# VHH binders against q9y6x5: the designs that were tried, part 271

Target 1, 379 residues: q9y6x5
Amino acid sequence: LPPKLLLVSFDGFRADYLKNYEFPHLQNFIKEGVLVEHVKNVFITKTFPNHYSIVTGLYEESHGIVANSMYDAVTKKHFSDSNDKDPFWWNEAVPIWVTNQLQENRSSAAAMWPGTDVPIHDTISSYFMNYNSSVSFEERLNNITMWLNNSNPPVTFATLYWEEPDASGHKYGPEDKENMSRVLKKIDDLIGDLVQRLKMLGLWENLNVIITSDHGMTQCSQDRLINLDSCIDHSYYTLIDLSPVAAILPKINRTEVYNKLKNCSPHMNVYLKEDIPNRFYYQHNDRIQPIILVADEGWTIVLNESSQKLGDHGYDNSLPSMHPFLAAHGPAFHKGYKHSTINIVDIYPMMCHILGLKPHPNNGTFGHTKCLLVDQWCI

## First folded at step 13 (VHH)

Design U32 (framework vhh_7uia_1)
Fold by ESMFold2-Fast, scan of step 13:
Structure U32 (fold): chain B 379 residues (1-379), chain A 123 residues (1-123)
Amino acid sequence: as target 1 above (379 residues)
Amino acid sequence: QLQLVETGGGLVKPGGSLRLSCVVSGFTFSSYAMAWVRQAPGKELEWVSSISGSGAYTYYEDSVKGRFTISTDNAKNTLYLQMSSLKPEDTAVYYCARTEYKYSGEWTPFDLWGQGTQVTVSS
């Protein structure tokens, strides 16, 4: 019987939430499984980029989903975080569901993981749901569990995506304990529902389940705004992405645009593309714009306007507030093991190992995750 | 074909209650998040509350928390706003609007709007 893996993402689940709120269902999951306390995600710390890094093991400059809003100067195509189904944006990498379908006579299933409703290298997830935020977690779970049980060839890799706590994190900010407590309790109840459903269907003991997230969340404020209009006229550039990482496409001389921006705010770093810090691994892609602005944690870049966001992400990936966690349970994983930190790109080669797949070349290091696995030695 | 129709507005005294209804037609209700947005005389549009199409998640503006409750009946394709402890400051035209969550964490744009229903809170 081939091994099976369900990968679950709760968007914007900051690692520190685990220490500040009670999660009885998640704690029961962890007690008989493993916990990685911090996952160091890729820069920029946004939803589409990090979800694609989880399933490819690649930095954003390598997989090509470099932001939630992108412009490709060669093709003159624009991408927004709308329902953009153009395979062009996703074709610079091969995600694990494609590898799973092509290397073995196996199927993949997806409930709304970013990219799974798009044919990538002429291969779409065997079973999928078109993205729709209004579809309940229960309906997503019902479809995934049905596909895991009733598919020929067998579904061996399945994904499940949920929009919270990201939506509430943006609206209320992570420091709103009353509203965040309510949202996080609902998520814990959904984890309880997930475990109960898998047990009722006889899947629980033989299924590997990973619960993770793409990024964290930090508190923003009307007192922490960077107004670009105070530094540069709109006629000088096209804005591809705004906050907290602004992607600037100059309409005039790049050096002139850079000189107007570089002294704009003490709370923002301004980089020419070739000067972007190597540690970000955010330089070698045509979709990365000639000038990138990176706001300091909790600062919002605006165009002579207030911001309605009380929480945001996209900031420097070295910030603990930007880090998610990873919890896992199943026959591949130890029971009751706690690990401090892995890189988000390490998840892909670990998942390939669990599924018996040959990974595509990637930026992850299998050694970083081997202590989580029962068939590996970590001393 | 695509239509949002609000009802339930009217005149009420401070401390009173009203229930607004919005009947959705021409699209699958459960496929979209829905919102209530209000406009007081001479003021800008103010978002009041949102609900996912599944009804699993609800969101409220701080000034209405504990007083207003948003809910759906998916079988009837109807969105509700139960308003209690009404204040003169709640006087506005209330619009039902369709929204969609994007991966950016935004519930915009509001791409379909009802005609609005007038709520007046006055002694």
Scores: ipSAE 0.030, ipTM 0.503, lowest interface PAE 5.7, mean pLDDT 89

Design U33 (framework vhh_7uia_1)
Fold by ESMFold2-Fast, scan of step 13:
Structure U33 (fold): chain B 379 residues (1-379), chain A 123 residues (1-123)
Amino acid sequence: as target 1 above (379 residues)
Amino acid sequence: QLQLVETGGGLVKPGGSLRLSCVVSGFTFSSYAMAWVRQAPGKELEWVSSISGSGGFTYYEDSVKGRFTISTDNAKNTLYLQMSSLKPEDTAVYYCARTEYKYSGEWTPFDLWGQGTQVTVSS
């Protein structure tokens, strides 16, 4: 029987939420499975970049989704998350659902995972839902379980994406215990519904399930704003992305723009592209702009305006507040095992191993995840 | 053909209730998030509540929590705001507005607005 894998993402699920709130359904899932307490995501710690890193095993400079808002200097194309249907943006990598469909005579299914409603290298997920934020978790789950249970060729890789707790994290901030408690309890109930549905359909014992996220969330404030208009006039540059990582395309000499920005605020770092720290793996792509501004944790870059965000992400990937977790259950995984940290790019080669796929060249290290797996020796 | 039409406003005494409706035409509103935004006399626009259509997530401004309930009837493309325990401070023109939750984790700016419906809470 071919191995099957369901990959579930709850957007913006900060790892420390697991320590500060009760998750009875998730804890029951972990008790008979594995938990990775922190997943070190890629820089920038944004939704599209990290979701694509999970399914490709590549840093952003390698897979090409370098932000949620991008400009490609070679082709002069603009990207936003509202017009992501151009395959051009996604074609610098091969996501796992494409590999699954092309290397094995098997199908893939997708409920809203970023990129799954786009033909990448002329291959679209065998079953998919066009992105629509108004579609309920229950409808996404119903479609995924139907496709897992009734498909030919069989669906062996399925993805399920949910927008919370990210939306509420932005609205209320992660320090709002009352509102975040309500939201996180609802998510835990959805996890309970997921497990119950899989058990009812006879899928639970033979399906590998990974529950993870793309990034965390940090508290922002009206007292922590960087007004870019106080640093530089709009006539000197084109703004490609704003906060907390600003992507600056100079309209005048790059050095002049850099000089106007470099000492403007003690709460942001200003980098020429070639000076971006190597540890970010955020340099070698035409979609990375000539000047990048990186705000300190909890600081928001604005254009002579107030920000209504009480929470945000996109910050330095070394920050624990930016880290998600990974939990998994199924025949491939040990039971009751806890692991401290993996890199988000390590998920891809692990998933390829579980599915019996040959991974495309990637930045992950299979050795980092081997202790999670029953067919591997730990250390 | 894109249109939002609010109804249900009126005069009510403190402690009273009103149900506002917003009928959507020209698009399937279940593909968008919807919001209620109000403007009191001489004041700035204030966001009141949002809902992610059929997604079932609802959000409220602190001053209205426990008193107002946002809901949708997606089959009728109608957004509702059930208002209870109304206070004089709730006196405002109430607008329904369209927004979208992006993968960036933010609501887009409100891009389509209704004409507004007047709610007056007075003794």
Scores: ipSAE 0.007, ipTM 0.334, lowest interface PAE 9.0, mean pLDDT 89

Design U34 (framework vhh_7uia_1)
Fold by ESMFold2-Fast, scan of step 13:
Structure U34 (fold): chain B 379 residues (1-379), chain A 123 residues (1-123)
Amino acid sequence: as target 1 above (379 residues)
Amino acid sequence: QLQLVETGGGLVKPGGSLRLSCVVSGFTFSSYAMAWVRQAPGKELEWVSSISGSGGWTYYEDSVKGRFTISTDNAKNTLYLQMSSLKPEDTAVYYCARTEYKYSGEWTPFDLWGQGTQVTVSS
C-alpha cells in the first residue's frame, strides 16, 4: 500500500512558544516522533508565501507568491489573499498535491491549505474545502480522515490548515502570556483530538503526520510606528503592500521616490529592487515592486494612522521570532529524535521522499532532513 | 460620493437573531473586501468578520464563529451580517468598513467607515 502523509499547519506558531508554554499532547506526539526546534522560513515571513514554499520547496521569487498582496506590472493584475482565486498567481510552481495526483494515480485532500482551492496547472486537489474561517477544526479533521479512508484512487497526501495562533498573536501580541497561554492550550487540545481521532479510525500506526507552521510572531506597539505620510505624498506612488514590508510602485521618477523614502525612518531599510540583499532570495520576479521597504523587528509601517496590531510577522527571516517549528510522527520518522534547524524549503523534498514522488527542481536540500528518517543514515 | 450606510440594529433578547445591512455607494463593491467592526460601550474597536470582494472567502473573529454569517449581494451593493444566538456581550455599535482581510488572520487599515448601527442584547 502506498505511504500516506498528513501535513498540518497551525498558522503563526512561533518556535519558542514550545519553550515558554506547556504542551502535554504535543510533547507526547514528539516523544514518539521527531522535533525540529527551528525552521528558517523564506522572506517575506508571511502566510501565503511560506505556505506555498512548504509545498513547492521554492523561494518566493521562484514560486511567484511573493506577498499576501501583489501587483503584476506586465498584466496589470492585483492579488490579495482575501479575494483572488485566479490560477495566474499560483502557476509559477508545482505544489506537492499536483505532483502527487499526476504521478502514479494518487489522490490529494485538503482542508483549507492556501492554494488547494485553486486549479494550478489545470489540477486542483482531488478533495478540498473552500476557505471559511467559521469551519471548526473538528469538521476539517472529519473531512480529512474520511477522505484518507474512503477514496479511490487512494488519498496519499492530505493537508489541514488552522489559523491560530496567528489571529490571536496579531490581536494580543506574543508577550501577552495570559491570552497566549489560553490560545496555545486550545491548540494543544486540538493536537490531542487529532491523535485520538486518528487512533480511533485505525489510521495512526500507518500514517505519517507532520505538524508545522509558516512563521512566528513578534511584539508590536503604538510607540513603534513608521508614518509614510510624513515622508512622501500619496500622489507619488501606488502602495501594493504595506507592513512590515512595503511594496512601492512609483508614479513619478523611481530615484525621486527612493530619495524621499531613504531617510524617512531609522527603523526601516529602503531598497531599490536590484539592491535587495541576496540572502533574502527576494529579487527575481515581476511581482516584486521597484522599491521595497523593510521595517525593523516590532515596527509597523502606517499611513497617518494608529495600528491595532499588537503582534506581526513578515520581518527578516534571520530573526528567531519569525521561525516556526516542525514535529513529525509515523513509520517514516525516528522516535525521540531532536534536530536543531532546517530550512522551510527542505520540507518539500523530504515529503516527496516519504511519498515516493520525484520532486520538481527546488531550493531544498534533502540531506538537511535525513536524520529525521528511519530509511536514511544520519552520519 | 463614497458612503456606507448601516441599518438593522435594535434591541433583542439573549438567544435572539438580527440581520445587519450595509449599503455602499461611490465605488465598485466587488473590488474590495468588506468588514464588520464593533465597539462595545467603553471598549476599543473589535473586528468581527470580513468577506472577500468575490464573496468566496469569509473570515470571523473566534467569539462569533458559528453564530454570525457574513454575506454580500453585489447587485445591490449590500453587505450583510446575520447574527444568531446573540449574547449580552455582543452589545455594541456595529460599523461597516472597507478593507482587505488577509487569510493569515491579518487585516489592512479600514479606509472607509459607516456611521454605525446600535445592537443591544438584553432582557
Scores: ipSAE 0.012, ipTM 0.536, lowest interface PAE 8.2, mean pLDDT 89

Design U35 (framework vhh_7uia_1)
Fold by ESMFold2-Fast, scan of step 13:
Structure U35 (fold): chain B 379 residues (1-379), chain A 123 residues (1-123)
Amino acid sequence: as target 1 above (379 residues)
Amino acid sequence: QLQLVETGGGLVKPGGSLRLSCVVSGFTFSSYAMAWVRQAPGKELEWVSSISGSGGLTYYEDSVKGRFTISTDNAKNTLYLQMSSLKPEDTAVYYCARTEYKYSGEWTPFDLWGQGTQVTVSS
């Protein structure tokens, strides 16, 4: 039978939560599987970019989903909630579910992973759910497990996305122990439900399951605001994205806009596109704007107003607070193995190996994940 | 000329229903995400629900999931919040706000607000 893989994302699950809260169900999953303690995500540390990096193995400048809000300078298109299903935005890469459907006579299934309800290179997931946050985890799980068991051609790659703990992390902040403990306990219970469902359906022993996330979360405050209106007048630029990475499209001379911004706040770094640090791999794409502002951890960029956020992400990907974890279980994985760190782009070539797919050119390094796999050796 | 006007608030008994309306003017309704935000007596602003300009994507705060439904009628330039199974803890001033929808429920700054409509859930 062909190998099967279920990829699960709990949005905004900071790696540090694992050491500060109890996760009995997740710990039982890890005990008989593998844990990567930190996953170094891509910059910017946002939901759409990192979810697409997981399934393509590419930096944001290469796969084209460079932010949750984007402007393409070549076509003059704006990425917004009204056009998130436009294939144009997603066509700069080939996600793993497309490769899975095209290389073999195989199906893919998706419960709301970003991009799975969009035809990419004229291919949409064989089974999918249109995004709707009001749909329960249980309903998403029921559909995924039904499709894994009852599809022809067989579903060999499935994805499951859940909005927590990101939504609560934004609302309460990661330092709100009472609210975060409630949310994280609920997530652990959902992991327990997932494992129990797979066992009851006879899938557990033959299914590879990866549980991961796209980014972490850091505490914000009304005492840590950068008022962009105090730096520059709105008439000088078009704002493409605001916080904590502001994307600035100048309406006047670029150098003049840069000079007004570059020394405005000690808690913000201002970059001309060509001066963005190479370590970010965030430069070579038309959707990256001429000037990028990067707030320091915990600082929020605002337009002469307060922020409703008590937690946020999008910050420098070297920050441990921005890192998620990865846990996995199944026939491809060792049991009881702990690994310190991988790059988020390394997940894609590992998944291709597990599924027997030929990966598209990517920025991941298969060697970084070899120690997790039973059919590989590490030195 | 840019304006949001909320109506439909009032006094209702626990378990009852109300439909809030927000009529927008001066901008292309379908080009923006819209949100309902509430403020209970003595508490901070709390996000309740958001909807994309297309009406295809909806997000809810956990305590209102399954009880509240957000919707739009583009022909009438109106945002709705259908509230059912109302609880005393739903008592608040409800504001209609213009925002940019984010996939994970992330916020952008609200750049246009209504004046609010009072919802009181009490016997």
Scores: ipSAE 0.006, ipTM 0.292, lowest interface PAE 9.8, mean pLDDT 88

Design U36 (framework vhh_7uia_1)
Fold by ESMFold2-Fast, scan of step 13:
Structure U36 (fold): chain B 379 residues (1-379), chain A 123 residues (1-123)
Amino acid sequence: as target 1 above (379 residues)
Amino acid sequence: QLQLVETGGGLVKPGGSLRLSCVVSGFTFSSYAMAWVRQAPGKELEWVSSIYGSGGRTYYEDSVKGRFTISTDNAKNTLYLQMSSLKPEDTAVYYCARTEYKYSGEWTPFDLWGQGTQVTVSS
């Protein structure tokens, strides 16, 4: 019988929250499983890009979800949260649930993971929920566990997404200890509920569970704003994405736009597409705009207005504040093992190994995660 | 001309209901998210709710979940906020705003604002 895997994401769970707050349920999970203390995510450090990198093992320039807001100059299409269901945007890669369904005669299930309510290469997750933030964690968990136990062909890969602590991180900022403590305590309780439900259903001992996140969070302030309108008139360009990574599509000569922007703020780097640092792996895709602005950590790019955000992400992926963690438990994983760091693209080939799937070509390295696995020799 | 105009505010008793309307001009809902943001006397702006395009994905601040409902009428270019079980702490000026709110709960800067409509919850 093939192994089963449940992949859980708590959006915006910064790695060092584990050191600054108490997580009794998560600590019990880790004690009998594995912990990767830091996961180096992909640039830009945003929700859609990183969630798709987890399930494809690809950098954003390769899987095509290069931001939460995108423009494709060839097709004249725009991507945002309000039109994210067009398969066009997702078809540059094959996520693991598609491979699971096509390569093996098995089902996949999804509670709100980005992309799972979209047909990708004419294949949609066998069971899924359309995204709605008002649907409780309990309802998502009830559906996932029902599908794991009552499906033919059997569900062998399942995903579960939750918006916190990202939503509260944006609202309060990660330095608001009172509000963040309350939110993180609630998340720990939800982890406790998850484990209890799996035990009650007889799934716990035979199910592999990964708990991870897509990015971290950093503190923002109204004292750290970059007013783009003070640098350039909006008649010179179309704004594709704003903050903290602005995607600029020039309406005039690219060099003229670049020259107006390059000295605008000491807290923002301005790149022509071909000058974007190689370490970002953020260059070789038509959805990456001709000029990219990258704000320094904690700085917000605005258009002649104040920002309501006290926390944000999207910044340089070398920043520890942008890094999530990974914890896992199950028959495939060692017990009580701690690992320092992996790349977020390494999760995909590890998951393919656990499920017995042949991975599509990817940017991950299986060797980076093999020490987590009981069936691998770690040197 | 890009414009947002709010109406429907007024005086209401605790436990009552009220519906706010925001008429938009110069753009379509399918390209943007719309939000309701409020400001109580002497306090900071507080986000209340957002809705995305004609797809209708909705998001709410925890204190208003189950009491407030955000919706759009695309034919009338109008955003609504149906408020029920109103409390004295809901007293504020309510603003209609255009924003880009990601499904993960990410907040983006508001780039277009209405003038506001006063809601007062009092006996």
Scores: ipSAE 0.006, ipTM 0.302, lowest interface PAE 9.8, mean pLDDT 89

Design U37 (framework vhh_7uia_1)
Fold by ESMFold2-Fast, scan of step 13:
Structure U37 (fold): chain B 379 residues (1-379), chain A 123 residues (1-123)
Amino acid sequence: as target 1 above (379 residues)
Amino acid sequence: QLQLVETGGGLVKPGGSLRLSCVVSGFTFSSYAMAWVRQAPGKELEWVSSISGSGGYDYYEDSVKGRFTISTDNAKNTLYLQMSSLKPEDTAVYYCARTEYKYSGEWTPFDLWGQGTQVTVSS
């Protein structure tokens, strides 16, 4: 029987939360499994880009989901995260559920992971739920566990996505200890429910489970706003994405727009596309706009308005506040092993190895994750 | 056909309690996040509380935290706001409103509003 893997994401779960709050259920999971304390995500540190990087092993410029709001200069199509299901946006990469179904002729199941309700290369997960934020964690878990246990051909790869603690991180900010303690305790209880459900169904002993996230969260403030309208008039450009990474499509000469923006605020960097730092791996895609603005950590770019947002992400991926963690348990993983750091693109080739799949060309390095695995020699 | 109807407003003394109800029709209640928003005389709209459609996560403005409780009854398509320890400053027209959580972690603007129900805390 083929190995099975469940990949779980708690959106916006900053790695540092593990040190500042109590997680009894997650700690029990880790005690008999592995923990990677920091996962260095891809730039920009946003939900759609990083979730797609986890399942493709590619930088955003390579997989094509470069932001939550996008414009493609070649086709002149617009993308928004308002349930846009056009496969065009997702077809620049092959996610692991597609590889699993086509390469090994096995089934995949999905409870709301970004991209799983879209046919990609004419392939959609064998079992999936259309995205709906109001569907409970329990209902998502019930569907995933049913599919893992009662499918032919067998479900060997399953995904489960949950919106918290990202929603609360935005609402309260990560430094609101009282509200974040309450939210994170609820998440820990959901992890307990997950483990208990898998045990009750006889799945726990033979299932590999990864719990991870796409990014962290940083504190924002009404005192840290960059008013773009004080820099440039709206008639000069089309705004493709706003904050904390603004994507600017000039309506006039690019150099004129750049000159109006370049010295506007000491709290943002202004880049012509060809000048975007190489370390971001955020340049070689038609969906990356001619001018990119990158706000400093905790600063919000606005259009002559206030922001009610107390927490945000999307910032420089070198910032520890933007990093999630990874915990895993199951027959493929060592017990009680702790690792300091991996890159988020390394998760894909590791998952391919666990499932016996040949990975598509990717930016991950299998060697970075091999010490987590029982069938690998770690020296 | 899409409607939000608030009831339960009225006159109450400081320190008293009141329960507001909002009956929704024309959409699947559990598919949307719901909110209570208030407007005091001569003031701007103030968000009070929100709840996820599954009822799993509730959010409160600091001034009402510990005094107000938001809840849902999906079988009755009804949103509630239980208000306790009411203060004269809580005097306002209370609206229920519909919103949606985006994948990006941001809430959509409120796109459907009730007519409002008046709450008066008399001293």
Scores: ipSAE 0.014, ipTM 0.483, lowest interface PAE 7.4, mean pLDDT 89

Design U38 (framework vhh_7uia_1)
Fold by ESMFold2-Fast, scan of step 13:
Structure U38 (fold): chain B 379 residues (1-379), chain A 123 residues (1-123)
Amino acid sequence: as target 1 above (379 residues)
Amino acid sequence: QLQLVETGGGLVKPGGSLRLSCVVSGFTFSSYAMAWVRQAPGKELEWVSSISGSGGYEYYEDSVKGRFTISTDNAKNTLYLQMSSLKPEDTAVYYCARTEYKYSGEWTPFDLWGQGTQVTVSS
């Protein structure tokens, strides 16, 4: 019987929510499994980039999904999260479901994880759902469990993506305790439903389950806006991405655009591409624009208008507010073990180990996750 | 043909109740999130409440929490807003609107609107 793994993401689940709200179902899951309190994600701390980093073990500059909105200067192609299923954007890396299908005679299944409805290196997940935000968690779970029990070759890697608490985090802000309490209670109930369904189907004791997220959330305000129009005219540049990391494509001399922006706001850092801090690992890709603006935590970059966002993410990945957590349960994992911190790129080589796959070259370090695993020694 | 039709508005006294209905046609109702948005005389559009296509997630503006309840009947392609403990400040034209979530966790701009139904709360 080959090992099986289900990877679940609740988008925008900030790590410290675990300490500020009650999660009875998640706590029961952790009691018999492992908890990593903080996962240090990749920069920029956005949905598409970090979801692809989880399944490739690569920094954004290496896997090519560098933002939720992108422009490739070499090919002149534009990417947006709403419509683009062009494999071009995803082909700079090999995600784990592709490795699972090509390296081993096994199937993969996907309920809406970013990239799983796109053929990557001419390989699409064996079973998948086209992205549709209106499809319930219950329907996604029903499909995943059906595929886990009724596939030949067997499904050994499955993914499940859910949009909350990110959507509510943006709408209400993470400091809205009343609304966030309601949303997070609903997520905990969904975790309870997931565990109950796996037990009912006889999957629970032999399935490895990872529950994680791509990023956190920070509070924004109408009092913390950076108006880009106050510093530079639209005729000087094309805007590829806006907030909180703005991607600027100059229409005139790059140095002239830089000089107009560099003292625009005390709450924004302005970088020429080659001056982006090395610690971000956000420089070596044609999809990273010649000038990048990085807003300080809680500040929103706007074009002469107010913002309706009460919460946002995309900020510096050293910020604890940007960090998600990781919880896991199953035969590969210790029971009742708590770990402080791993890097989000470390998840990929750990998952490859659990599935018996040879990982593609990646930026993760298997040693960082050894203490979570029963077949490894850490001291 | 895509269409949203609101009904159920009218004159009500403070403390009273009304139920608004929005019948949708031309698209799969459960595939979109639906919202109620209102506009009081001389004021800007104000979002009131939203419900996901699955019906699993409900959202409310703070001033209406505990007084208004949003619901759907997918078999009838109908969105409802049950309003109770109505106040003069609730006087507005109420619009039914369609939206959808993106991977970014944001709702798209409202892309389909009804004609609106007038709610007047007065003595």
Scores: ipSAE 0.009, ipTM 0.343, lowest interface PAE 9.0, mean pLDDT 89

